# Designs tried in a protein design chat: VH-VL binders against Ribosome maturation factor RimP (rimP). Part 29

Target 1, 164 residues: Ribosome maturation factor RimP (rimP), of Thermodesulfovibrio yellowstonii (b5yjx5)
Amino acid sequence: MNIKELKDKITDYANIVGEQEGVEIVNVEIYPGGKGLTLRIFIDKEGGVTIKDCENFSRAIEAILDVEDPIKSSYTLEVSSPGIDRPLKNKKDFLRNIGRDVKITTKEKIADNTFFIGKIVDVGDDWVRIEIQETKIKGSKKKGKTELLFIPFNKIIKAQVYLG
Below, E stands for the ipSAE of ESMFold2; O stands for the ipSAE of OpenDDE; V2 stands for 0.75 times the mean of E and O plus 0.25 times the DockQ between their complexes.

## First folded at step 17 (VH-VL; framework fv_zigakibart)

Design W5 (from T3 with light chain S93N; at its last look DockQ between E and O 0.54; V2 from the best seeds 0.62)
Fold by ESMFold2, look of step 17:
Structure W5 (fold): chain C 164 residues (1-164), chain A 121 residues (1-121), chain B 107 residues (1-107)
Amino acid sequence: as target 1 above (164 residues)
Amino acid sequence: QVQLVQSGAEVKKPGASVKVSCKASGYTFTSYYMHWVRQAPGQGLEWMGYINPDSGSTSYNEKFKGKATMTSDTSASTAYMELSSLRSDDTAVYYCARDRGYYDWGYFDYWGQGTTVTVSS
Amino acid sequence: DIVMTQSPSTLSASVGDRVTITCKASQSISSYVAWYQQKPGKAPKLLISKASSLESGVPSRFSGSGSGTEFTLTISSLQPDDFATYFCQQSYNTPLTFGQGTKLEIK
């Protein structure tokens, strides 16, 4: 079986597990890694993928791999979010991540802060709006209250999905 | 002191176009979104959209897409709104209004004096 | 679109009266409401932001309250300068929308 056929098989298994675990399969990669093959499966979910989601998916896919045994050599299984460590830069990046927590660093101080963690709630052509717990901002009016923060894209130095 | 000074009143015939200007002073023009709001005679206020002078990006109330075009000239600290294919129901006072931004986005803290556009005949 | 329904349309009152103007949103908008005052032939003036935050230079007789779907503007002791039209506006979501206005007239 060549790598293309193996990738297709792994993708089929991953899609079955994804349906059961409530996650989408966004990519499957197979490449040399260390002693043998590295099997890398990228999963995604509305509202964001958690470490628990990755663990549950890993456990479920491993069970199928144990039964079907499609990889005859040793391999390493990696399950992760697609592009989690890549910055969010444009409207499409932010739209894809609506409902997820994001960490944003701004070019200028906003209420004496340049670093923000909040949930993406809305995205326009040149801005993102995030919901921040007031305990995460300086000078909060009331502890535990949420506020909406509107940030133009051109005021953002860096934005990344935040996995707390 | 923050000031928004708009161009003078216009009388136009149906089918013509008009370009209203809004010159800003007393603040950094590119640091604040500029919105446009219309008020038909004896009527309430209606939001038309905004421009981000820093990027040139615009967004329009769906009602005014294809009718209004918003631009800005950062070297002149001036925002513009052009209305095309004028009809009698475009007769109104048109205001520019500054958005405070960030935690206070959508609150208009300074307004131009308004530009009356009259479309007749 | 979020509809802002303002009442009453016209309010007749005397100097010294306490007046209240109500604005209802068609959905919950938390506290994202502004109030504006507009005098004839003039641009609107921002009075209140975030439902209750009084703007700089606005007299303390003005106050705002409310959250969710119902908001009020109160003038505790009406002065001659307060006869004007008042608008609420939601800043929760685009398109930004205004109430139809309340004309406050001298009795």
Scores: ipSAE 0.615, ipTM 0.824, lowest interface PAE 1.0, mean pLDDT 88
Fold by OpenDDE, look of step 17:
Structure W5 (fold): chain C 164 residues (1-164), chain A 121 residues (1-121), chain B 107 residues (1-107)
Amino acid sequence: as target 1 above (164 residues)
Amino acid sequence: QVQLVQSGAEVKKPGASVKVSCKASGYTFTSYYMHWVRQAPGQGLEWMGYINPDSGSTSYNEKFKGKATMTSDTSASTAYMELSSLRSDDTAVYYCARDRGYYDWGYFDYWGQGTTVTVSS
Amino acid sequence: DIVMTQSPSTLSASVGDRVTITCKASQSISSYVAWYQQKPGKAPKLLISKASSLESGVPSRFSGSGSGTEFTLTISSLQPDDFATYFCQQSYNTPLTFGQGTKLEIK
């Protein structure tokens, strides 16, 4: 089993536990740690995730992992809230952050750029629209014109809230 | 040169369905959203929705949900719009229109010639 | 939905006249307005984007202005080729919406 396949399985297990525990699975990361593999699972819920939620989730997913035994080596499980570093991946993620600044990296160049910072102003089924402040060209007195940039989700590599 | 060529005029009976095609050329078909706009006789323009040919994602004006179905064939560089359960008030000219995109999203820079759909008993 | 109220519905003018068409948005849409020209039996043609940006190939006698909720299309000196129907359109958010149109006819 390759790491991708393992990640998919862990994600499936996490989603099952998430549904049972009333938490949302934000992200699953698997990487080599000091002693075997490290599984990092980010969970969230409305109103915030408590330590108790993390403990309950950890216990539940460990029970599944013990039964299914997808990992042949030793592993470390880490469960935490994503905090401000939560990636924006879908419409729901962008919708909850309307009015906030986000940083977006795209797969392709848009107007010669692949990195954007702007305020989310609108969200569609498969796109986000952000307000970008034109970078003051050093030496130009021209008041930075704000422009709206339309970005399809499938063109986004990474997006997250930007605190400035 | 960018061109959008639509299928020919259609005459249908109430309750029937019709599928209009829009063949694109002169540009990368998957790089631009394709919109559909309706114009009833003597009336204004109504935005129906769009399709992202790259992903197949669609978004409809609420007014046309359940009425219009937008699809695309990337191999043929063609967008399609199917109208179901046709009524007399569906009689109109239907246009496909390319979205300029990105900083100019929502602006239609190229249009098909239009397809007249007539619904009559 | 954003409503675009266009006025007048019909406008009669003579060659050489200065004409103005107005579009009012139901809410502020900054400068995200387009103007289209449509001739009978033809598809609309984009004239102006971003309220005031003239498209390539469009005569300089056409101009757009406005921001917020009020927008105008002006033809400084009407030419015979300008008799058509004009539409404003907002691109601020979905659903995209058009004005009712203004038919510019010969007096």
Scores: ipSAE 0.671, ipTM 0.851, lowest interface PAE 0.6, mean pLDDT 93
ESMFold2 (binder alone), look of step 17: mean pLDDT 94; pTM 0.959

Design W6 (from T3 with heavy chain D54N; at its last look DockQ between E and O 0.72; V2 from the best seeds 0.71)
Fold by OpenDDE, look of step 17:
Structure W6 (fold): chain C 164 residues (1-164), chain A 121 residues (1-121), chain B 107 residues (1-107)
Amino acid sequence: as target 1 above (164 residues)
Amino acid sequence: QVQLVQSGAEVKKPGASVKVSCKASGYTFTSYYMHWVRQAPGQGLEWMGYINPNSGSTSYNEKFKGKATMTSDTSASTAYMELSSLRSDDTAVYYCARDRGYYDWGYFDYWGQGTTVTVSS
Amino acid sequence: DIVMTQSPSTLSASVGDRVTITCKASQSISSYVAWYQQKPGKAPKLLISKASSLESGVPSRFSGSGSGTEFTLTISSLQPDDFATYFCQQSYSTPLTFGQGTKLEIK
C-alpha cells in the first residue's frame, strides 16, 4: 500500500469517526516521523474543538485502526484543531469567513499577480470575490483604490485567513 | 477576433422545449464565464444566469430555475441553453454574453447576435 | 435583489443636445455599474464600466459618473448615431440586474 492509498483509507476512517463524534474532518496528513509514520488529523466543529473532543476522536479512530490494521509499521497519531491556519477549500469555508481578510495564491497570473490579500465580500458556488487594495505604486500619493477581484475556486492553489 | 454566434430563430408550441446554442471563437472558451440574458418584446434585459465552461458549474437567477438549463461543450467551444415547458411569456430574444472576468466580473464585453424564441399556439 | 431604477423611460432630444440618464440602485453598489447601448434588432453594446470607465472605441462625448446609489450617463452633444435604448446594469452582486432602459428618440 502506497502513502496515497493509506491516506485515503485513513481519511475514510476519520470521516466515519467524525460522523459519530460530531466533528468535521478538515485534513489528514501522513508523513515520516521519528518513530515510524505520523498521522495528523485535523478536526473542527461549530463552536470550536475541545481537548475532550480530540481525545474522544483519537480513541475512536485508534480502535478502528487496531481492527483494520492498515499500517504495518509503528505510527504516532496526532489529533488537533486546525486553528487559524485552516485552509479555505470550498464554498462553506469561504462563506464562514465572509468579512475577513484572506490570502490567496492562484495557479495562474491575474493582472501579473498570483498572490492576493483581501476581504471576502461575496461567495458563489465555485468562486470567491475579495476586496483588494490597489498596490500603491511607490511614489504615488493616490489613495489606493479598492477593487473587487473575482476568483474561481479552480484557479486557487491556496487560501487562508490572513491576520494582518 | 472574439465572436459569439448563436443558433437561428425558433418557433415552438406551448409545453415544448428549445435548445439555443452559442458558439464562441477568437478566445479560449474555458477561460471566461458565459452568461445568458433574456429580452422580452419591448421589455428590458433580464439576467438568467451563467456557466463556467471550465468546471461546468452553473448559477441561475431564481426566476429561471427549473426553466433554463445551461450546458457547454468545450470541444466545440459552444454554450447551450435549454428552455423547458415553454409558455407564451417565454417569447423573447435570448443572448449569450461573455463575462470579462476577474476585476471586471459582471461586465459583458461581447454578445451573441441573439436568438428569437417565439412560443405560440 | 438589487433593483436598478432608471429614468427617464423615454427621452426626446435633438442633435447637439446634452442629455443625461440616471440610474438609482436600491442599495450601495460602490462603482460597479455598466452602461449599455442597444439599437433595434441588435445586441447591447458595452459603453461604460465601473461607473465612469469608457470602453475602447466609444466616443468621448459619452461619460459616466456616480457612486454608491446614484449613477448618470451623459452624452455631451447628441449625434444621429446615438439614438438608441440605453441600459444601466449593476455588477456588484448576483443576481445581476439591469435598469428598465431609456429610449432616446429624435425630437
Scores: ipSAE 0.740, ipTM 0.893, lowest interface PAE 0.5, mean pLDDT 93
Fold by ESMFold2, look of step 17:
Structure W6 (fold): chain C 164 residues (1-164), chain A 121 residues (1-121), chain B 107 residues (1-107)
Amino acid sequence: as target 1 above (164 residues)
Amino acid sequence: QVQLVQSGAEVKKPGASVKVSCKASGYTFTSYYMHWVRQAPGQGLEWMGYINPNSGSTSYNEKFKGKATMTSDTSASTAYMELSSLRSDDTAVYYCARDRGYYDWGYFDYWGQGTTVTVSS
Amino acid sequence: DIVMTQSPSTLSASVGDRVTITCKASQSISSYVAWYQQKPGKAPKLLISKASSLESGVPSRFSGSGSGTEFTLTISSLQPDDFATYFCQQSYSTPLTFGQGTKLEIK
């Protein structure tokens, strides 16, 4: 079985377990490491993934792997939450991150900028709307105001969660 | 220089359909969402929905879902709206309107001249 | 859906008058309001975006203000060309909605 076929099979198992455990499968990676293969499964859930969630998922997926035995060599199983550097590319990615800050680079200038940091407030089939805090007016005591920016997905070069 | 030119007036019987066109010029057609707005005789303005000409993605006011179908032809820089199963209360002027986008999304800076659709039994 | 309620429905005024039209939103919409002017047989024309930003080519006698739930359009010195119907519209969320209109007519 080649790596692509193995990845597909592991992904199928992971999706079944994810439905059972109330988590979403974000990605499955298989790569060489040490004495054999490393299987890395990224899971997510609304409100964030805890170490208990990872342990529960690991236990459930290990049970399936023991029965199906798809990997003949030794392997290491890693279950974790997605990294903050993962790109947001489609409606599902943005919806998953509503309320979080995102950094977005656009294909063309919008009001002299191509780089934006804002909170995801709404998502359509092919667009995202983010709330950007305006720069405070120099010499003023007022805090900066926010503005909503509507960005069609086709205008985005890249988007990632922003932590500060 | 931006211009939206709509197709001419239509008179239809109940149960028929009509397809209104909106030809855009003076800007990059696929860079802006196109909205449709109707105005019944002596009445106010009512938002019907939009199309993104770049992707073909549409969104409809629930009131018009199943009634209106929005499409576009990027090679002709033209947006279309088809109304099906016409009734007399579909009699109205139908406008296409360009969304300014980005920070100014939902503000209609250019409008077509309107297409009068009359449905009479 | 966000309901936009305009007041008054009809307004009679004379050339030179100061005129104020009010639009109330059924929920807070920040400053995401547009104002349009429509003359008989013509398409609406955008006058003001973001509650107070005057569009290019619109006479300076037009102004807008407000935030949250209440917004106003003011014409400081009414001219003959200003007799028309005026609509507010919220751009905060879909479905986009318009006020019912205010007809400004000659007294």
Scores: ipSAE 0.672, ipTM 0.851, lowest interface PAE 0.8, mean pLDDT 89
ESMFold2 (binder alone), look of step 17: mean pLDDT 94; pTM 0.960

## First folded at step 18 (VH-VL; framework fv_zigakibart)

Design X1 (from W2 with light chain S30R; at its last look DockQ between E and O 0.53; V2 from the best seeds 0.68)
Fold by OpenDDE, look of step 18:
Structure X1 (fold): chain C 164 residues (1-164), chain A 121 residues (1-121), chain B 107 residues (1-107)
Amino acid sequence: as target 1 above (164 residues)
Amino acid sequence: QVQLVQSGAEVKKPGASVKVSCKASGYTFTDYYMHWVRQAPGQGLEWMGYINPDSGSTSYNEKFKGKATMTSDTSASTAYMELSSLRSDDTAVYYCARDRGYYDWGYFDYWGQGTTVTVSS
Amino acid sequence: DIVMTQSPSTLSASVGDRVTITCKASQSIRSYVAWYQQKPGKAPKLLISKASSLESGVPSRFSGSGSGTEFTLTISSLQPDDFATYFCQQSYSIPLTFGQGTKLEIK
């Protein structure tokens, strides 16, 4: 099993536990640690995540991991709230932040750029549209003008709220 | 050069279904959204919805939800639109159109030649 | 939905005439308007994007202007090849919507 496959499985387990515990799974990270693998699961909920929520989730997910045993080596589990650095990954995330500035990194160049800062102005099922205030688009006649940039979710590597 | 070639004219009975194809060439199929636009006889243009061939995600005009189903085959660089429960008022020319994307999203720079669908008893 | 009201529905003109077609949006759409030309039995052709950007290969006699809620397509000197139906379209929000069209015919 590769890391990607493991991540997918852990995410599935996390989602199951999330539904049971009343929390949203924000992100799952798996990386090599000093004692094997580190599993970091970010959870959130309306009104904020408490320490008790993290503890309950941790116990629940560990119970599943003990039964399913997808990890053959030692691992460390970390459960926490994403805080203000919560990544935006889906429609719900972007909708929650309409009107806010975000920074977005794309997997491919858009007008010779892969990094954008703009205000979320519209959100679709699989895309976000952001207002870019100062665009230096190479070859464009609208250099320096405010434009709306349409970005499919699957073209985004990373997106976060930007506090300028 | 970019080309969109649609399937031929269709004549159907009420209640039947029809599936129109749009084969794309001259560009990377998955890099552009594909839209569908309808034009009833002597009428204007109506946006039906789009598909993202890369992800398979679709979005429909509310008017055509339940009527149209958009799909794509990346291996064939072909977009499909199926119309179900055909009625006489579904009689129209149906176009596929490529979206320019990004800063120019919502602009249709290339069109298929259109497919006439006639629904009659 | 954003409604695009196009006027006139029909326009009769002669070769050499200056022709203007108007499109009004039900709300502000900034400059996110396209103009298309359609000839009988053919698919629409994109002429202008972003309200005023002329597409490659389109004659310079075509021009677009406007912002907010009012937009115009102008043909400075009408040529025989220009007799067709023209459509405006907004790309500001979903659902995308078209004007009802203007048929430009020979007087």
Scores: ipSAE 0.775, ipTM 0.934, lowest interface PAE 0.5, mean pLDDT 94
Fold by ESMFold2, look of step 18:
Structure X1 (fold): chain C 164 residues (1-164), chain A 121 residues (1-121), chain B 107 residues (1-107)
Amino acid sequence: as target 1 above (164 residues)
Amino acid sequence: QVQLVQSGAEVKKPGASVKVSCKASGYTFTDYYMHWVRQAPGQGLEWMGYINPDSGSTSYNEKFKGKATMTSDTSASTAYMELSSLRSDDTAVYYCARDRGYYDWGYFDYWGQGTTVTVSS
Amino acid sequence: DIVMTQSPSTLSASVGDRVTITCKASQSIRSYVAWYQQKPGKAPKLLISKASSLESGVPSRFSGSGSGTEFTLTISSLQPDDFATYFCQQSYSIPLTFGQGTKLEIK
């Protein structure tokens, strides 16, 4: 069985378990590693994935792997959430990052800027609303004010979690 | 100059449907969300929902889910709202209104003249 | 849903009077309030955005103030053209909601 066929089969199993466990399958990767194969399954859900979600998914998928035995060599199973450095592309991506700072580049200028850093505060089907800190006026003791910016997804070139 | 021109008044029987149009001119139609707002006789204003003409994405006030269907035709720069299964309490003036967007989202800077829909037995 | 409550429902006043209309939100909406004027048979007209920003072409006798939960529209010296119904509206969250309206009538 080639790697492509194995990946397809593992993806089918993962989708079945995902529906059972209430998580979505973001990606499945299979790589050589150490003494055998490394099988990595990325899961997610609205509100974020917990350690318990990963544990539950791992146990469920291992049960299927034990029965179906699709990998004849040694392998390592890794179940994790997507990395914070992945781009935010759809509603679910933004929803799972509510409360986090995001950096967004827009297709067109908005108030003379195409680059924004702000906290995700609300997400709709085709938009995100972020809280932007107004830059302090130089020499002022007054703390900056915040403002909400509504950005339709189709105006976004790129969005990523911002860590400072 | 920005202008929103709505279709003419409609008189309908209960159970029928009606499709109200809102033709936009003087700006890029797909750059702005279009909202629909109704006003029943002697009543205040009530937000019904919006459409993003660029994507076709919609959002409805829960009260109007299943009653209203919002669409648009970008080649005609026209937004539409269809009301189904009309009842007498659907009698109202229906307005389209343009959303300013971005930092000023939810502020309606231009309105259509309104379309009166009368549902009578 | 955020409830916007206007007071008074009806206000009688004379040309030259100073008039104040109040709108209260059921929760904090920061400054995300608009004020509209509507005359019978006409569409609403945006007067003020973001609680206090006067729209282009609106006379300076109109002003808005407030933040959080309480907002005020003030007309400093009424003119004959100002007799109309006024609505506040929050733009803070969906569903967008309007106050019930204040009818400003000639005394």
Scores: ipSAE 0.684, ipTM 0.878, lowest interface PAE 0.9, mean pLDDT 89
ESMFold2 (binder alone), look of step 18: mean pLDDT 94; pTM 0.961

Design X2 (from W2 with light chain S30R I94T; at its last look DockQ between E and O 0.50; V2 from the best seeds 0.67)
Fold by ESMFold2, look of step 18:
Structure X2 (fold): chain C 164 residues (1-164), chain A 121 residues (1-121), chain B 107 residues (1-107)
Amino acid sequence: as target 1 above (164 residues)
Amino acid sequence: QVQLVQSGAEVKKPGASVKVSCKASGYTFTDYYMHWVRQAPGQGLEWMGYINPDSGSTSYNEKFKGKATMTSDTSASTAYMELSSLRSDDTAVYYCARDRGYYDWGYFDYWGQGTTVTVSS
Amino acid sequence: DIVMTQSPSTLSASVGDRVTITCKASQSIRSYVAWYQQKPGKAPKLLISKASSLESGVPSRFSGSGSGTEFTLTISSLQPDDFATYFCQQSYSTPLTFGQGTKLEIK
């Protein structure tokens, strides 16, 4: 089968697995890489994709690929979230990721820390506001107190989506 | 000792402009956002917007877009607010106010003494 | 825009009275409320941040409480220096907004 037909088949399999695993299929890419083909599947869900989501999806799609055997050559399977590796630098970057956890390193200490993990809750013209959980009590099921942290973009060394 | 000292009172005719200054001392000027707040005679407080002196970035309450222009001079530790096309309902006291930032953003811990702008024919 | 509604608009009280001023937000703002005191001809002074955190140098007779949409400033035993106008202000989202003020007058 040609590349178009292969991509269509892989997309069909991915959508079936996505429904089962509770994730949306954003894109499927097939291209030469390493010693054979690279099959890259981008998944997403409301609230953000976790590492476990990627692992679960990978196992499920691999099982189908093993049975259906649509790729006759060697291949590498990659499952990831869209833009997960890209740094967040400007208003648009942060806006696209509202509701997701982000890890941010700041130029200066804020309450003795320069590294923060929190959920993006608001984005202004030159700032992001993230929701930070206070220290969880070990073994407790209670949610800890949360605080909003306002960070100007020009105080950020780097920011990146955090999957946990 | 943190201090914000504003320029003196102004009397203007309709259609003129005015530029209010706010000179900061006792802290690192670029570490804190500067906000502007107005108070019309006998009325409450109204947030106008802010400037980040470190970057020059500004944001305005929609009500004051096109009316107010906020700038700063980092070398002089001074924030400015210019009001254009003055009308009689621009008559008010105008305050600069320092924002703590980070976990305490939006809490104005130090205020200038206020600048009265009177617009009359 | 978040509307902050204060009550009462004017409050008459005597020295020694317990005074309560309320502020209602048009939506939940968690605890992101400040309270300011303003005397005639003077700039506002920050009294309380984060609904209940007393600012340095503010007398302990001032206290704040509330979460969500309803907030209270209390003066436990009114002193002569406390006759002023009081404003609440939300810092939850832009545009930042103030209540219309409560004028605390001598009875």
Scores: ipSAE 0.712, ipTM 0.881, lowest interface PAE 0.8, mean pLDDT 89
Fold by OpenDDE, look of step 18:
Structure X2 (fold): chain C 164 residues (1-164), chain A 121 residues (1-121), chain B 107 residues (1-107)
Amino acid sequence: as target 1 above (164 residues)
Amino acid sequence: QVQLVQSGAEVKKPGASVKVSCKASGYTFTDYYMHWVRQAPGQGLEWMGYINPDSGSTSYNEKFKGKATMTSDTSASTAYMELSSLRSDDTAVYYCARDRGYYDWGYFDYWGQGTTVTVSS
Amino acid sequence: DIVMTQSPSTLSASVGDRVTITCKASQSIRSYVAWYQQKPGKAPKLLISKASSLESGVPSRFSGSGSGTEFTLTISSLQPDDFATYFCQQSYSTPLTFGQGTKLEIK
């Protein structure tokens, strides 16, 4: 099992536990740690996540991991709220932040750039549209002008609220 | 050169289904959204929705939800639109149109030649 | 939904005439308007994007202007090849919407 496959499985388990515990799974990270693998699961809920929520989620997910045993080595589990640095991953995340500035990194160049800062002005089923305050477009006469940039979700590597 | 070639005219009975194809060439199929636009006889243009061939994600005009189903085959560089439960008022020319994308999203720079769908008893 | 009201529905003109077609949006759409030309039995052709950007290969006699809620397509000197139906379209928000169209016919 590769790290991607493991992440997918952990995410599935996390989602199951999330539904049971009444929390949303924001992100799952897996990376090499001092004692093997570190699993970091970010959870959220309306009104905020409490320490007790994290503890309950942690116990529940560990129970599943003990039964399914997807990790053959030692691992460390970390459960926390995403805080201000919550990544924007889906339509709901972007909709929640309409009107806010966000920074977005894309997996491919758009007009010679892969990093954008702009205000979310519209959100679709699989895309976000942001207002770019100053745009440098190669070959365009509209350099430095405000533009609306349409970005499909699947072109985004990472996105989060920008506190300029 | 960019080309969109659609399937031929269809004549159907009410209640039947029809599937229109749009074969793309001259560009990377998965790099551009594909839209569908309808034009009833003597009428204007109606946006039906789009598909992202890269992800398979679709979005429909509310008017055509439940009526149209958009799909794509990346191996064939072909977009499909299926119309179900056909009625007489579904009679129209149906176009596929490529979206320019990004800063120019919502502009259709290339169109298929159109497919006439006639629904009659 | 954003409604694009196009006028007139029909326009009769002669070769050499200056022709203007108007499109009004139900709300501000900044400059996110396209104009298309459609001839009988053919698919629409993109003429102008971003309210005033002329597409490659389109004659300079075509021009677009406007912002906010009012937009115009102008043909400075009508040519025989220009008799067709024209449509405005907003690309500001979904659902994407078109004007009703203007049929430009020979007088």
Scores: ipSAE 0.755, ipTM 0.917, lowest interface PAE 0.6, mean pLDDT 93
ESMFold2 (binder alone), look of step 18: mean pLDDT 94; pTM 0.960

